# VH-VL binders against q86i44: the designs that were tried, part 16

Target 1, 197 residues: q86i44
Amino acid sequence: MSGQNILKCKKCQLEITNKIITNHNSDTFHEQCFVCKLCSTPISDPYFTDKETGDFYCAKCEVIRNDQSKPLRESLGFCSLCYKYFRQNEDILTIDLERYHIGCLKCTICKKGINNEKYYREKMTSKLSNYCCEDCFEKVDKCNGCNSMTLGQTLLAMGKNYHANCFKCFKCSEIIKPNSPYSINKQTNTPSCQKCN

## First folded at step 4 (VH-VL)

Design c3 (framework fv_lumrotatug)
Fold by ESMFold2-Fast, scan of step 4:
Structure c3 (fold): chain C 197 residues (1-197), chain A 122 residues (1-122), chain B 107 residues (1-107)
Amino acid sequence: as target 1 above (197 residues)
Amino acid sequence: QVQLQESGPGLVKPSETLSLTCTVSGGSISSYYIHWLRQPPGKGLEWIGVIYYSGSTDYNPSLKSRVTISKDTSKSQVSLKLSSVTAADTAVYYCAREITMYRGSYSAFDIWGQGTLVTVSS
Amino acid sequence: EIVMTQSPPTLSLSPGERVTLSCRASQSVSSYLVWYQQKPGQAPRLLISDASNRATSIPARFSGSGSGTDYTLTISSLQPEDFAVYYCQQRSNWPLTFGQGTKVEIK
């Protein structure tokens, strides 16, 4: 009989029949009920609970909801990096449809804010990138395959740094994956995968 | 609304210096990178150079010996000077703004001036 | 410098048709590619950045694709206001360079 094993969601008080989410207090929730109130993203530690409403907020949204600049929210929005609202007449930087205060986007190498001057971008995913300022770009090691910067994870091969998808077989042009064996032609100093050598 | 407008003489004699001005309205040039580009009749676009909000400049290597870009923040103007002009410098000249990094492109030109035609002829 | 080549030079089409424009770089530009639209007597207008990212206020019928050296701009259903010259630009290396343009004109 299943009557004694019925768990209820603490948020909605209805029976949980599918996936059960458990928090650090051993409270149980529907997957769709253990989400941030403002952004609807699934909750992960650390998170915050509003004492009056019982609603959950992720770390980013907790900063947003406590911002004293709330009157500017509707027209100006907020910075995606520091989670503070934009003030009237301040300059903003827009990247990937997300907005940043000037200087909040920081160089990965020197940690200095990028002040609306030329910067360089290394794409990691469709929405995640590493950035560096012009001074650091001139000094940072370049990918030996594409000659662009190497700020994120790289493959060390033939004594040189490569982006994962830039280390390719000279003969077939297929990507040589990390930890895959390859051969070096000493005369041309070019790599070839094992099936092409 | 930010607008850019080019101005200068429509006719310049060979060997003289071409001088153009880009006036920025609706915003501060201290917050923008301003580029100069040109388009000869019937041809594609050619990048000339850029001035950063700091006043630093970068130029196309093919034009670097003849080009100077400067700005006057108090007048909200960016100037282009191209020395020793020839008939090959006949083109529509544009100024364009770079500050909107839509999805990570750091050199997309989101706002352009209307362009000004400069003819190099005696 | 990176040389950008567009093809075809001219396309003659009717409203409602699907149009595909090609842009090829002399070396990989790693998707740092921008598309502009230019109508007679007007300055260029930003359409697409980073190969596939449509600019603000640009209609959904415009889309970009491609990688490495080969890129495409597609207009899914050509409207009367879309007759123009289209340019591609690379930002992978200095100096910035543009293609010679593709003219889309009414049949």
Scores: ipSAE 0.000, ipTM 0.412, lowest interface PAE 17.0, mean pLDDT 78

Design c4 (framework fv_lumrotatug)
Fold by ESMFold2-Fast, scan of step 4:
Structure c4 (fold): chain C 197 residues (1-197), chain A 122 residues (1-122), chain B 107 residues (1-107)
Amino acid sequence: as target 1 above (197 residues)
Amino acid sequence: QVQLQESGPGLVKPSETLSLTCTVSGGSISSYYIHWLRQPPGKGLEWIGVIYYSGSTDYNPSLKSRVTISKDTSKSQVSLKLSSVTAADTAVYYCAREITMVRGSYSAFDIWGQGTLVTVSS
Amino acid sequence: EIVMTQSPPTLSLSPGERVTLSCRASQSVSSYLVWYQQKPGQAPRLLISDASNRATSIPARFSGSGSGTDYTLTISSLQPEDFAVYYCQQRDNWPLTFGQGTKVEIK
């Protein structure tokens, strides 16, 4: 015969003859090999793999594991807003690869600290985001140009709110910048930049 | 070597604002936390506040929001302003740096200025 | 705030003697404790950080120990240049707080 179709566990490299578990990457495992090392429960996405041991950890146990180790606690780093080190056993909020104390990120609307998983984010640029708490989310106005939430500074133009990059000339589609002159077409009720009027 | 040097008036009148400057030489000011501390004659040390890499600040609540710390990176200087001074504010004022590391147990005031005596008197 | 209490307030000693200084915190400071030395007319000088980590250029006769609420600074054989006031500081919670100091003076 010219073909071999056997499934091997990626963790232990032995043939799988019983129940097969497949992960997001289409890797196959024995049921007993695809479990969290600390809590022994079957894991689902998201999960973490220890690079030295190959052991798997669920999201909850990864936080516990990092907090319990003195070397890992010392390597937790510092808050990107206040630049104080994280204390052992404190909750850390991680957003876009930056870490924050729970109280350091503040709601743009009410100015209170964001202290749990239930927050809403408006990404303005790769380096700038606005955040709001759950209570303020229901009160958020939408941008008239993109119909998405508005958390930061908006342009008030033609009696409506716009993100700075959403107020565009009807004729050329270029952004009409703050404090730049524009005209209104009375028939279509649309804005036109100085160049297009 | 990194050095810190305090400067400012040695005498301030009651009710006025005390203004001091800490000049950092031999290193990048944006690489350190800079703290202000004071010591009344014959007494112990009191922490006043800190300015972080970002320019954010924290202050000792006991100073009742009379204190402002700011920095000018282009001049390599950190300033302290303390408003509405009284005789109780007479002290030697120090600035000190704190080096922070992602790892290692070195998190302390490793370099101090020489201190500047401020007397509050009419 | 965390209150730091140092004892004794004053020690009168001769060169060559062993000295032990105590620092007690009103609550655990998780070994985030620092010792400074201050000579008359000078700024404080860092001796020990994180309870037991001797700073660069500090002689081996200085050592720190302790955990939780109780910490000790030891000078194994007192030298003439060691007569000074010694302060402990906690860095576990804000605001940062210092003990009142222990004066080590010539007998």
Scores: ipSAE 0.000, ipTM 0.422, lowest interface PAE 16.1, mean pLDDT 77

Design c5 (framework fv_lumrotatug)
Fold by ESMFold2-Fast, scan of step 4:
Structure c5 (fold): chain C 197 residues (1-197), chain A 122 residues (1-122), chain B 107 residues (1-107)
Amino acid sequence: as target 1 above (197 residues)
Amino acid sequence: QVQLQESGPGLVKPSETLSLTCTVSGGSISSYYIHWLRQPPGKGLEWIGVIYYSGSTDYNPSLKSRVTISKDTSKSQVSLKLSSVTAADTAVYYCAREITMLRGSYSAFDIWGQGTLVTVSS
Amino acid sequence: EIVMTQSPPTLSLSPGERVTLSCRASQSVSSYLVWYQQKPGQAPRLLISDASNRATSIPARFSGSGSGTDYTLTISSLQPEDFAVYYCQQRYNWPLTFGQGTKVEIK
C-alpha cells in the first residue's frame, strides 16, 4: 500500500513534499533550494556549482564571483584591516606582530597608501595607530606636552601644538578642551583653566 | 640620549615569580615600544613580549600564561613578571626599544639595555 | 613558528678578509630579516634591517642580501672591532624568532 520512492532534495537532504525541480542529470530539489546563491533567482542552464558549499550560481553571477580575490596564502593568514587573505608573492607589512596589505595603511596627513616607503607611527589604540609616510614625517610637529609626534588633529595653544589630551591646566592638571577658554600666567608662561583662574 | 637599564634579583627559586624592571632615561617611556627578550646559556635570543604606547601588551604564545608586562610612567619603568619559574627560565634578560620604520629601515630593536643574568636554582 | 638556522656556528678569520654569514629560515620571510652584532658581555647591536638596510652609524663594509629563505651578511674587509657573534632575526610571522648565532673569531 505505500509507495517505495521517497524524493529528497539533493541540496538540503529533506523530503520534497511540494513542487519538485529536476536538473539536467535527474537530481531533485525543492524549488527554494535550486536558486542562484548571489541573485536568488531560479537556476537555468548554464549554471555552476561550488564544490565546497554545494551552492549554485547562474552564468552572470559566476563571472562576478570569480572576479573576487582567491585566498592563496592561508599559512600567512589575513590582513588585520580588510580581513582578506594574503596572496602568493604579495608584499606584506608587519606592524606590532599583525600583518597588513600594502596600501591598507593610509598616511594620516596626505591620505596616500603606505607602499615601499618608510612610515612612522603615533599613539596606539589596541593594535591601530595613526601613521604617516616619510615625506609627511619631516613636517610633523612634536606635542609640546608629551614630546611625541602629532599625526592626528592637534590643538594649537600658546603658539605650540598639543595632543588634545596633553594640553592641561598648570594648577589642576585637568585637560583644557579645544576651543575652551584659558588664561596664561605671564610670569611662568603656563596655562590655567577658567575654574583655576 | 635614550638609555635602558635592567634590574632585579640574580637568583630566583623554582616555582617563584621572577620580577625585573627596565628603567628608561633620556626619553619618555610613553613614546616607545619596549620589548623584553632573553638569552638562555648556549641558546639564541628569545622574544618574550612588548608593551605599546597605549599600555597594551602582546606576549610570545609559549610564555603567555606566565608573563605580565606593565609600565609606570611616573617612574619611567617597565616591569616584567614571569610566574612559576623553572631552571629553563635561567637566562640573561634584556629590555629593548623599538621605533617602527618599514621599507628602507624595517622595525627593529635599536636600543637595548645591558642585560641582567637571572639564575633559577634552589 | 619560523625556525632560523645560522651557519657556520664559528668562523675563524684574519683582519682584512671578506666574511659571509648565512641565515636560513624554515619558510620564506620575504626580506623581513634583521641582523644584530653582539660582543662578549654586551647587549646586541642593530646592524641591518629589512635584509639590506644598514642602521645608523653602521660602517659601509657591512651589507646584507638575500630573499625568500636564504640571507647573507657580508663584511667586505674585517676590522679588529668586527670579531663578535652575529644573530639573524625574522619579523615575518608571529612569534619573533632568532638564529642561534655565528661567532666570528680571530685566527
Scores: ipSAE 0.000, ipTM 0.415, lowest interface PAE 15.4, mean pLDDT 77

Design c6 (framework fv_lumrotatug)
Fold by ESMFold2-Fast, scan of step 4:
Structure c6 (fold): chain C 197 residues (1-197), chain A 122 residues (1-122), chain B 107 residues (1-107)
Amino acid sequence: as target 1 above (197 residues)
Amino acid sequence: QVQLQESGPGLVKPSETLSLTCTVSGGSISSYYIHWLRQPPGKGLEWIGVIYYSGSTDYNPSLKSRVTISKDTSKSQVSLKLSSVTAADTAVYYCAREITLYKGSYSAFDIWGQGTLVTVSS
Amino acid sequence: EIVMTQSPPTLSLSPGERVTLSCRASQSVSSYLVWYQQKPGQAPRLLISDASNRATSIPARFSGSGSGTDYTLTISSLQPEDFAVYYCQQRSNWPLTFGQGTKVEIK
């Protein structure tokens, strides 16, 4: 009788019976074995391999893992944008418990560096925000739904700009998706989705 | 166009203080980290220190007891003082700008002064 | 401090040849490696940052590669204007340190 080829995970050397992940060297892995050792996120290029342990690290975690200045400057931490440790007397910008090199934070509109004074932000997630400088503040459109600045992608509806998640039906409060039909209520000058018409 | 230019005495006597100035034109020194580096004739580069936006400084530990970097924003100048010089301090001295790039917020020395030769001799 | 070692110290080549310059760090520098070119009587010029990112206006014949402790600068076809000293620099640890340089000279 004929045998069959068995595909084994290069990291754990056990048979792969479900989803196979292949790297640029044509090595095969279990999905859960091709992850960053430090943050457990699935690996994508670029990534690093520890030659002594065989463990994988994403670009962000490789910087954190190999920073030799950490023992001497541990109290200062590292920049949340570039992931490099702060030097002893370096200027640090602190926003909502996140720390940045001043030069790392750029105005979304003019691309100039933002200092700690007179900046404006659009918070996207706990770890991601768009920023603009004072000079650009007057030039940005406001979202008509939340009345906050629009520094990223917007939806143009009823002649006004909205964040994608801010354009909602007046009657049911459900988000009106791009290219979905809606009606304008003459009494309130507000949008209503197809279900509420 | 941002330019950096070093200036100062080309000859300093042993035991005296070496004093150099880096003049920045076409941009504000308050927007850059400015570094001092040196290169002995025929040898490699050595990092001396940096001055940050706020005026705070960090120095190479091997030179820290002898080196002071300061800036005068009104004159657009960064100064280097190195005390108690010896013949081993004979080098071309450079000032250089560190800039943060958009891609990965990477920083590198993208603009350098032409360098000024300082000879320590009696 | 991290010690940077460049090899060879001198490389004698003819125009059109492929050049490979090596830079080794005493410990991992996590791709925080920069390459500079210095011509006689001139200040250093930025070539490659973050191990492989070519600086603006630098010709495509220059490329960088490497990770961990071992890095390489390659010039695919040496031009007359490329005869210079090349330095590698690490930015992963304080103080900043440079290699001793590799001199690329005319054969």
Scores: ipSAE 0.014, ipTM 0.497, lowest interface PAE 7.2, mean pLDDT 79

Design c7 (framework fv_lumrotatug)
Fold by ESMFold2-Fast, scan of step 4:
Structure c7 (fold): chain C 197 residues (1-197), chain A 122 residues (1-122), chain B 107 residues (1-107)
Amino acid sequence: as target 1 above (197 residues)
Amino acid sequence: QVQLQESGPGLVKPSETLSLTCTVSGGSISSYYIHWLRQPPGKGLEWIGVIYYSGSTDYNPSLKSRVTISKDTSKSQVSLKLSSVTAADTAVYYCAREITMFRGSYSAFDIWGQGTLVTVSS
Amino acid sequence: EIVMTQSPPTLSLSPGERVTLSCRASQSVYSYLVWYQQKPGQAPRLLISDASNRATSIPARFSGSGSGTDYTLTISSLQPEDFAVYYCQQRSNWPLTFGQGTKVEIK
């Protein structure tokens, strides 16, 4: 039958078209799916798998997550920021499938713990994200492009504030760089970069 | 237009602290991530660290024990300090701007300073 | 850290030739890959971001492609001003890392 030799990644369940990684159990993975959760380094034997989350840890990082706080129950898992295990009956904050102690996430504006209240996220880099509480989110200026909180000075374009990378050409979706010329379509009230107009 | 300009002493003695300044003009340093990079003569580029909108920093693990990046918004300057220098720290040092966004692609280093050569020698 | 490997180390070419430069990552960088051009005595210049997005003022002869761990920079018809060192960089994981560069020089 057609398609019978297709390999799928055990972690993400999508077809593997690039490099294939095979573990000692003959399971196959995308290279990017077979990495240590803490250090993002490609996994090699020996390694450890968290039974609750399915995440992999290299030998070095497994020692880091086995700190002296000692979980009351092994299956409770660990906090993704402080790397200490959760205690039994402890409230756990879950964001994007990551687990955190109450109080490990701080509002970047008021510095108070997020504490299971409504929160808002602004991604800064692949490693870091900003978080803010509901009170601060309602009171702080928002980016007109992404409607999320703004930190520091923003681009002022068409009378509105934008993160530098949120001001995009309506026709080609390319970022209109700071100090680059652009045109406004009077009918739709949308910006277009110089080459699209 | 936005411009970045590195400045600092061109010669530093071994064991001393290297101090460089990046001056930003035509824009606010609070609107950008500012990175420091270096390039030894005839070799490739190495990332040193970054200072974010919030003033938080992140450093290359290979240099983290010796490096400090800070900013002075009133002077529109970002500073790099590298302690306990050796001949291996001889390089052209660059500051560069990165623009990144929530829920989107990461931007690249779209604007670089011209670079400043630092020689570590007795 | 993610190790970036560029090949070949050096290319000796004539104007008008098609050039293909390779960049491989030790693990997937999810298309968060950037290409820079550096001429002697100058700072690097941004060419391509997010694997295939050409930067402002960069000529159409430059194009980027690739995904996962394998990426390519292509110059469709080499011009005299294109002789330089080209670097790839990943922005997926910390620390940020660069390839060692490919030097494109006159034959």
Scores: ipSAE 0.000, ipTM 0.419, lowest interface PAE 19.1, mean pLDDT 77

Design c8 (framework fv_lumrotatug)
Fold by ESMFold2-Fast, scan of step 4:
Structure c8 (fold): chain C 197 residues (1-197), chain A 122 residues (1-122), chain B 107 residues (1-107)
Amino acid sequence: as target 1 above (197 residues)
Amino acid sequence: QVQLQESGPGLVKPSETLSLTCTVSGGSISSYYIHWLRQPPGKGLEWIGVIYYSGSTDYNPSLKSRVTISKDTSKSQVSLKLSSVTAADTAVYYCAREITDFRGSYSAFDIWGQGTLVTVSS
Amino acid sequence: EIVMTQSPPTLSLSPGERVTLSCRASQSVSSYLVWYQQKPGQAPRLLISDASNRATSIPARFSGSGSGTDYTLTISSLQPEDFAVYYCQQRSNWPLTFGQGTKVEIK
């Protein structure tokens, strides 16, 4: 084009000088202005707009905000497992920035709710973890690769338990996937992938 | 960049109403909660109240009979009114933003205004 | 209201030292505990939310821990720019309440 208008954010009405976000109506926004009001994550289709405030909500948060139950305190949020709001003064368990009602987070071994501050965690992903209570902790197996607890499904390799991402080639450190061929060094009892042997 | 800035008279007479304005720039005032806080010279922080995106408010019980928080979304402003002031109300007054991520993140007061000193004196 | 008590009131330290600041609540705040740093003439700055979640742009030397009624802010190696007053705040119950502050000053 031979000419351009100054782009303004539809949400805040200020000039956009950095990255622009454009919606399906060709409206432009600052990156920080095109986020879900409730969960603060960047908006993507499908999304919803509040007619009175102009605020955006992702599909999940639109369901939550239309819940007829009213929290005693709007800023307290909701449980990451059951998606119901916390009440004022109720006890809440907070783990890795996620909040849970007492009893919603359950021990993987005994299936009882975790009701106190003593718990043990196995991280599966940045957002997913397995948990066990103090009473069950001493009964869990350890991963032979990282020497940390195992609560979920594990690989049985070389007669030992491993997290899926902990069974690695000793020489190149690449993950040895299930049913992939590997060799064992008889002197060190360590695995190596086919490429490294 | 979202910014908050307090403004209002620096001197208020005893028994009068203290009126302050918090101006929000770089973001929508309707997209987060705005709190008012104060700090008397040489002392700690005291929470005054909050206005939610819905326009609902909550106030510190110690101030509830004297305090009113309101917002004007067209002007991008949040106002604080504190009636019947005394020397004990002399403080630096702050407005601050709270964002809550209900998917497991909780933002406290992540952006604050610079503060405005209000002296209550005859 | 929940009363927040910080200890000690003042810490005199040298750069490079490890700093431990304590915050105790009169009742459980369920890890809804926030730490702020305030330098003279400035507004408070968010350091840690939800007891242990370090805010954006806060150096790795700052860390928070604790649960229930007892919380700790740790600075692993004190830098000259860290001399300030530190406040803890609970968000578990209304009204929101702050500790009285711990002043970290040069020995």
Scores: ipSAE 0.000, ipTM 0.443, lowest interface PAE 13.1, mean pLDDT 78

Design c9 (framework fv_lumrotatug)
Fold by ESMFold2-Fast, scan of step 4:
Structure c9 (fold): chain C 197 residues (1-197), chain A 122 residues (1-122), chain B 107 residues (1-107)
Amino acid sequence: as target 1 above (197 residues)
Amino acid sequence: QVQLQESGPGLVKPSETLSLTCTVSGGSISSYYIHWLRQPPGKGLEWIGVIYYSGSTDYNPSLKSRVTISKDTSKSQVSLKLSSVTAADTAVYYCARELYDFRGSYSAFDIWGQGTLVTVSS
Amino acid sequence: EIVMTQSPPTLSLSPGERVTLSCRASQSVSSYLVWYQQKPGQAPRLLISDASNRATSIPARFSGSGSGTDYTLTISSLQPEDFAVYYCQQRSNWPLTFGQGTKVEIK
């Protein structure tokens, strides 16, 4: 406080300039600070506060954190999708150095948890990936450029499906954008950009 | 819980390297994806790049030759370096967190720093 | 890169009116579409993710819809605090890209 009425977040002690959340004790918080530590959902009554850390827990997560049947494995950190600790003897799935509970990865098509190593991934040139379960694999179309499944973004060109970055000039490998001119080699059925003709 | 704060009001001379720091409090930067974005005065948002849990990075192709993002887990800091700056690099620079949502997918940018203005001028 | 186009550029409305903001992608973004609100001098604020999923603490008057290349943000009854610039963002492909923004001003 510097001589004016400045509201500070009780959790982080920084000034609140956006939406103010007020609890039953008249404490004020940033909306992002008044969330459950484990599941990141908004806090509503009843909720629990860890007296040593000041972290909040919703009723569901308070039951989970008080479960003493299996020790926590803090050295493994949190699941990248649910943000809960891994417990000892719990199976984990590791993809591209990130860790997940077995059931936390969801099939893009049926939304069922992927609970074994039998899953299929849409390959992309970026870090964004989509996953599907074995049962849904038969239902997905393939990208004509990379021959991988098309679970996310698609582009229809030359009567075929492509990922956005997979419709490329056959000669120079530059991306051919929608509505950009290109030529088709009728013998190979491959596209080439204006520069390569 | 988690807060992000960019450092530096930033006046950088043309041709020099812009260096910014994002300090993360209330959480571990090893548990989040941290992105850098910028917004020239009066204009829209542009994505610069991201540093992943693993320390791997991806950059906007338009900036890739000039950008480096790195992190220091012990200091809870993510840094951005942009080389060979010009007046076109004048912008408010933001760091932002990408975090899980309850639907089992990666969240959008749910927490942003306040932004720091960088002016490129002699 | 996927180009995001927002329309209209500016919208002047009275409190209580229904607001519809459009966002079009140059390619399908498969509902990996996010909406942000930005007030003058502030960082953007997350409103809606995955086309229709309202973020934590966002009022029910905000809703999102759409699929493929065409998406809409709706404010059912405009309030004075909704005066802001609204941005759409795709997260379907790298690089992540934003629309140019729609300014909603109360006349």
Scores: ipSAE 0.000, ipTM 0.420, lowest interface PAE 16.5, mean pLDDT 77

Design d1 (framework fv_guselkumab)
Fold by ESMFold2-Fast, scan of step 4:
Structure d1 (fold): chain C 197 residues (1-197), chain A 124 residues (1-124), chain B 111 residues (1-111)
Amino acid sequence: as target 1 above (197 residues)
Amino acid sequence: EVQLVQSGAEVKKPGESLKISCKGSGYSFTDYWIGWVRQMPGKGLEWMGIIYPGDSDTRYSPSFQGQVTISADKSISTAYLQWSSLKASDTAMYYCARDYDYIWGSYRSYFDYWGQGTLVTVSS
Amino acid sequence: QSVLTQPPSVSGAPGQRVTISCTGSSSNIGAGYDVHWYQQLPGTAPKLLIYGNSNRPSGVPDRFSGSKSGTSASLAITGLQSEDEADYYCQSYDSSLSGYVFGGGTKLTVL
């Protein structure tokens, strides 16, 4: 309720005849007016308000709008991890078709930023990977089944590390699950599952 | 050993549907991207798209978006390339290829292992 | 037409050197994306020959070498042998297309 029992949207100043949204200050809005300015997502806590324009921003978009590079925003793009815009002539890392500031990626082993150097990744999903720097790569154990890094969870079998999906029966190629019985051919050092013994 | 084994040659008529396969072995299938590359008779290589079998994230070349469907079944370590309605211009050799799992600095990965190819002939 | 430009053919005699160029633009090679090279022998699938501009996979002879400068890359083959007769393709990534791009291919004939 505002003044004379007329509910008006604080953002557009038009009468509210449908669903009303109320914020913590008791201001009223149309549902479509209480959205993030940059991504158009309905506002929820925490959110930010530009004092001069009255526009709302979700937490993610508030990081984007505070970037000092915003005048070049549309031409340079922004980092997929920190959501700040790239600066003119800034070096950019590209991984899985996403772009990142140099230094936004961290080695999972030493926790240092990966800065314009050779790096290695263990893929978890198309967009989620474990990363390590070149110095740590030489020290990381490799999966004996696929010869890739073992930065995540592994099985220790036959004195060697395996990704869970890489420890397979030599005879039937089925995955030998953790805590499942298996046999070892001592001459070839290959595993076989209980069914293939 | 790492191997990609593709399904056999196909002879089809325009308008027919087709699904060809690429089976990976000797590595963790869900940890690598599988790309598809077309080579028309006497022509060069064209990248069609790529899939990550672990979560089915799929990326297409703009020229092939909407023209084909790429999919994968991780339970049998197999990726697929599918047409709902073939055209004579789809006559080509189709290769699947594995994207390598590490990256130098700021560049994309490359195709380290290739399937033997599937010849698709579409004629009336 | 291919996004990366290669000469359609090159030729040389046994023992000679040939160079195959791969010319791109500011959205691919010029943007810093590395160049990879594939060899396709007649009737076979492509095989990785050079990755990351200049690295050789195990089993590739040191007669093959790669380099990159500005918006272009080159594959050099020294000590040509008859078995080198093949098609050669360069490949990179293009940011404007958000995908991989190949060169048109170069047919190497050993005279």
Scores: ipSAE 0.006, ipTM 0.466, lowest interface PAE 12.6, mean pLDDT 80

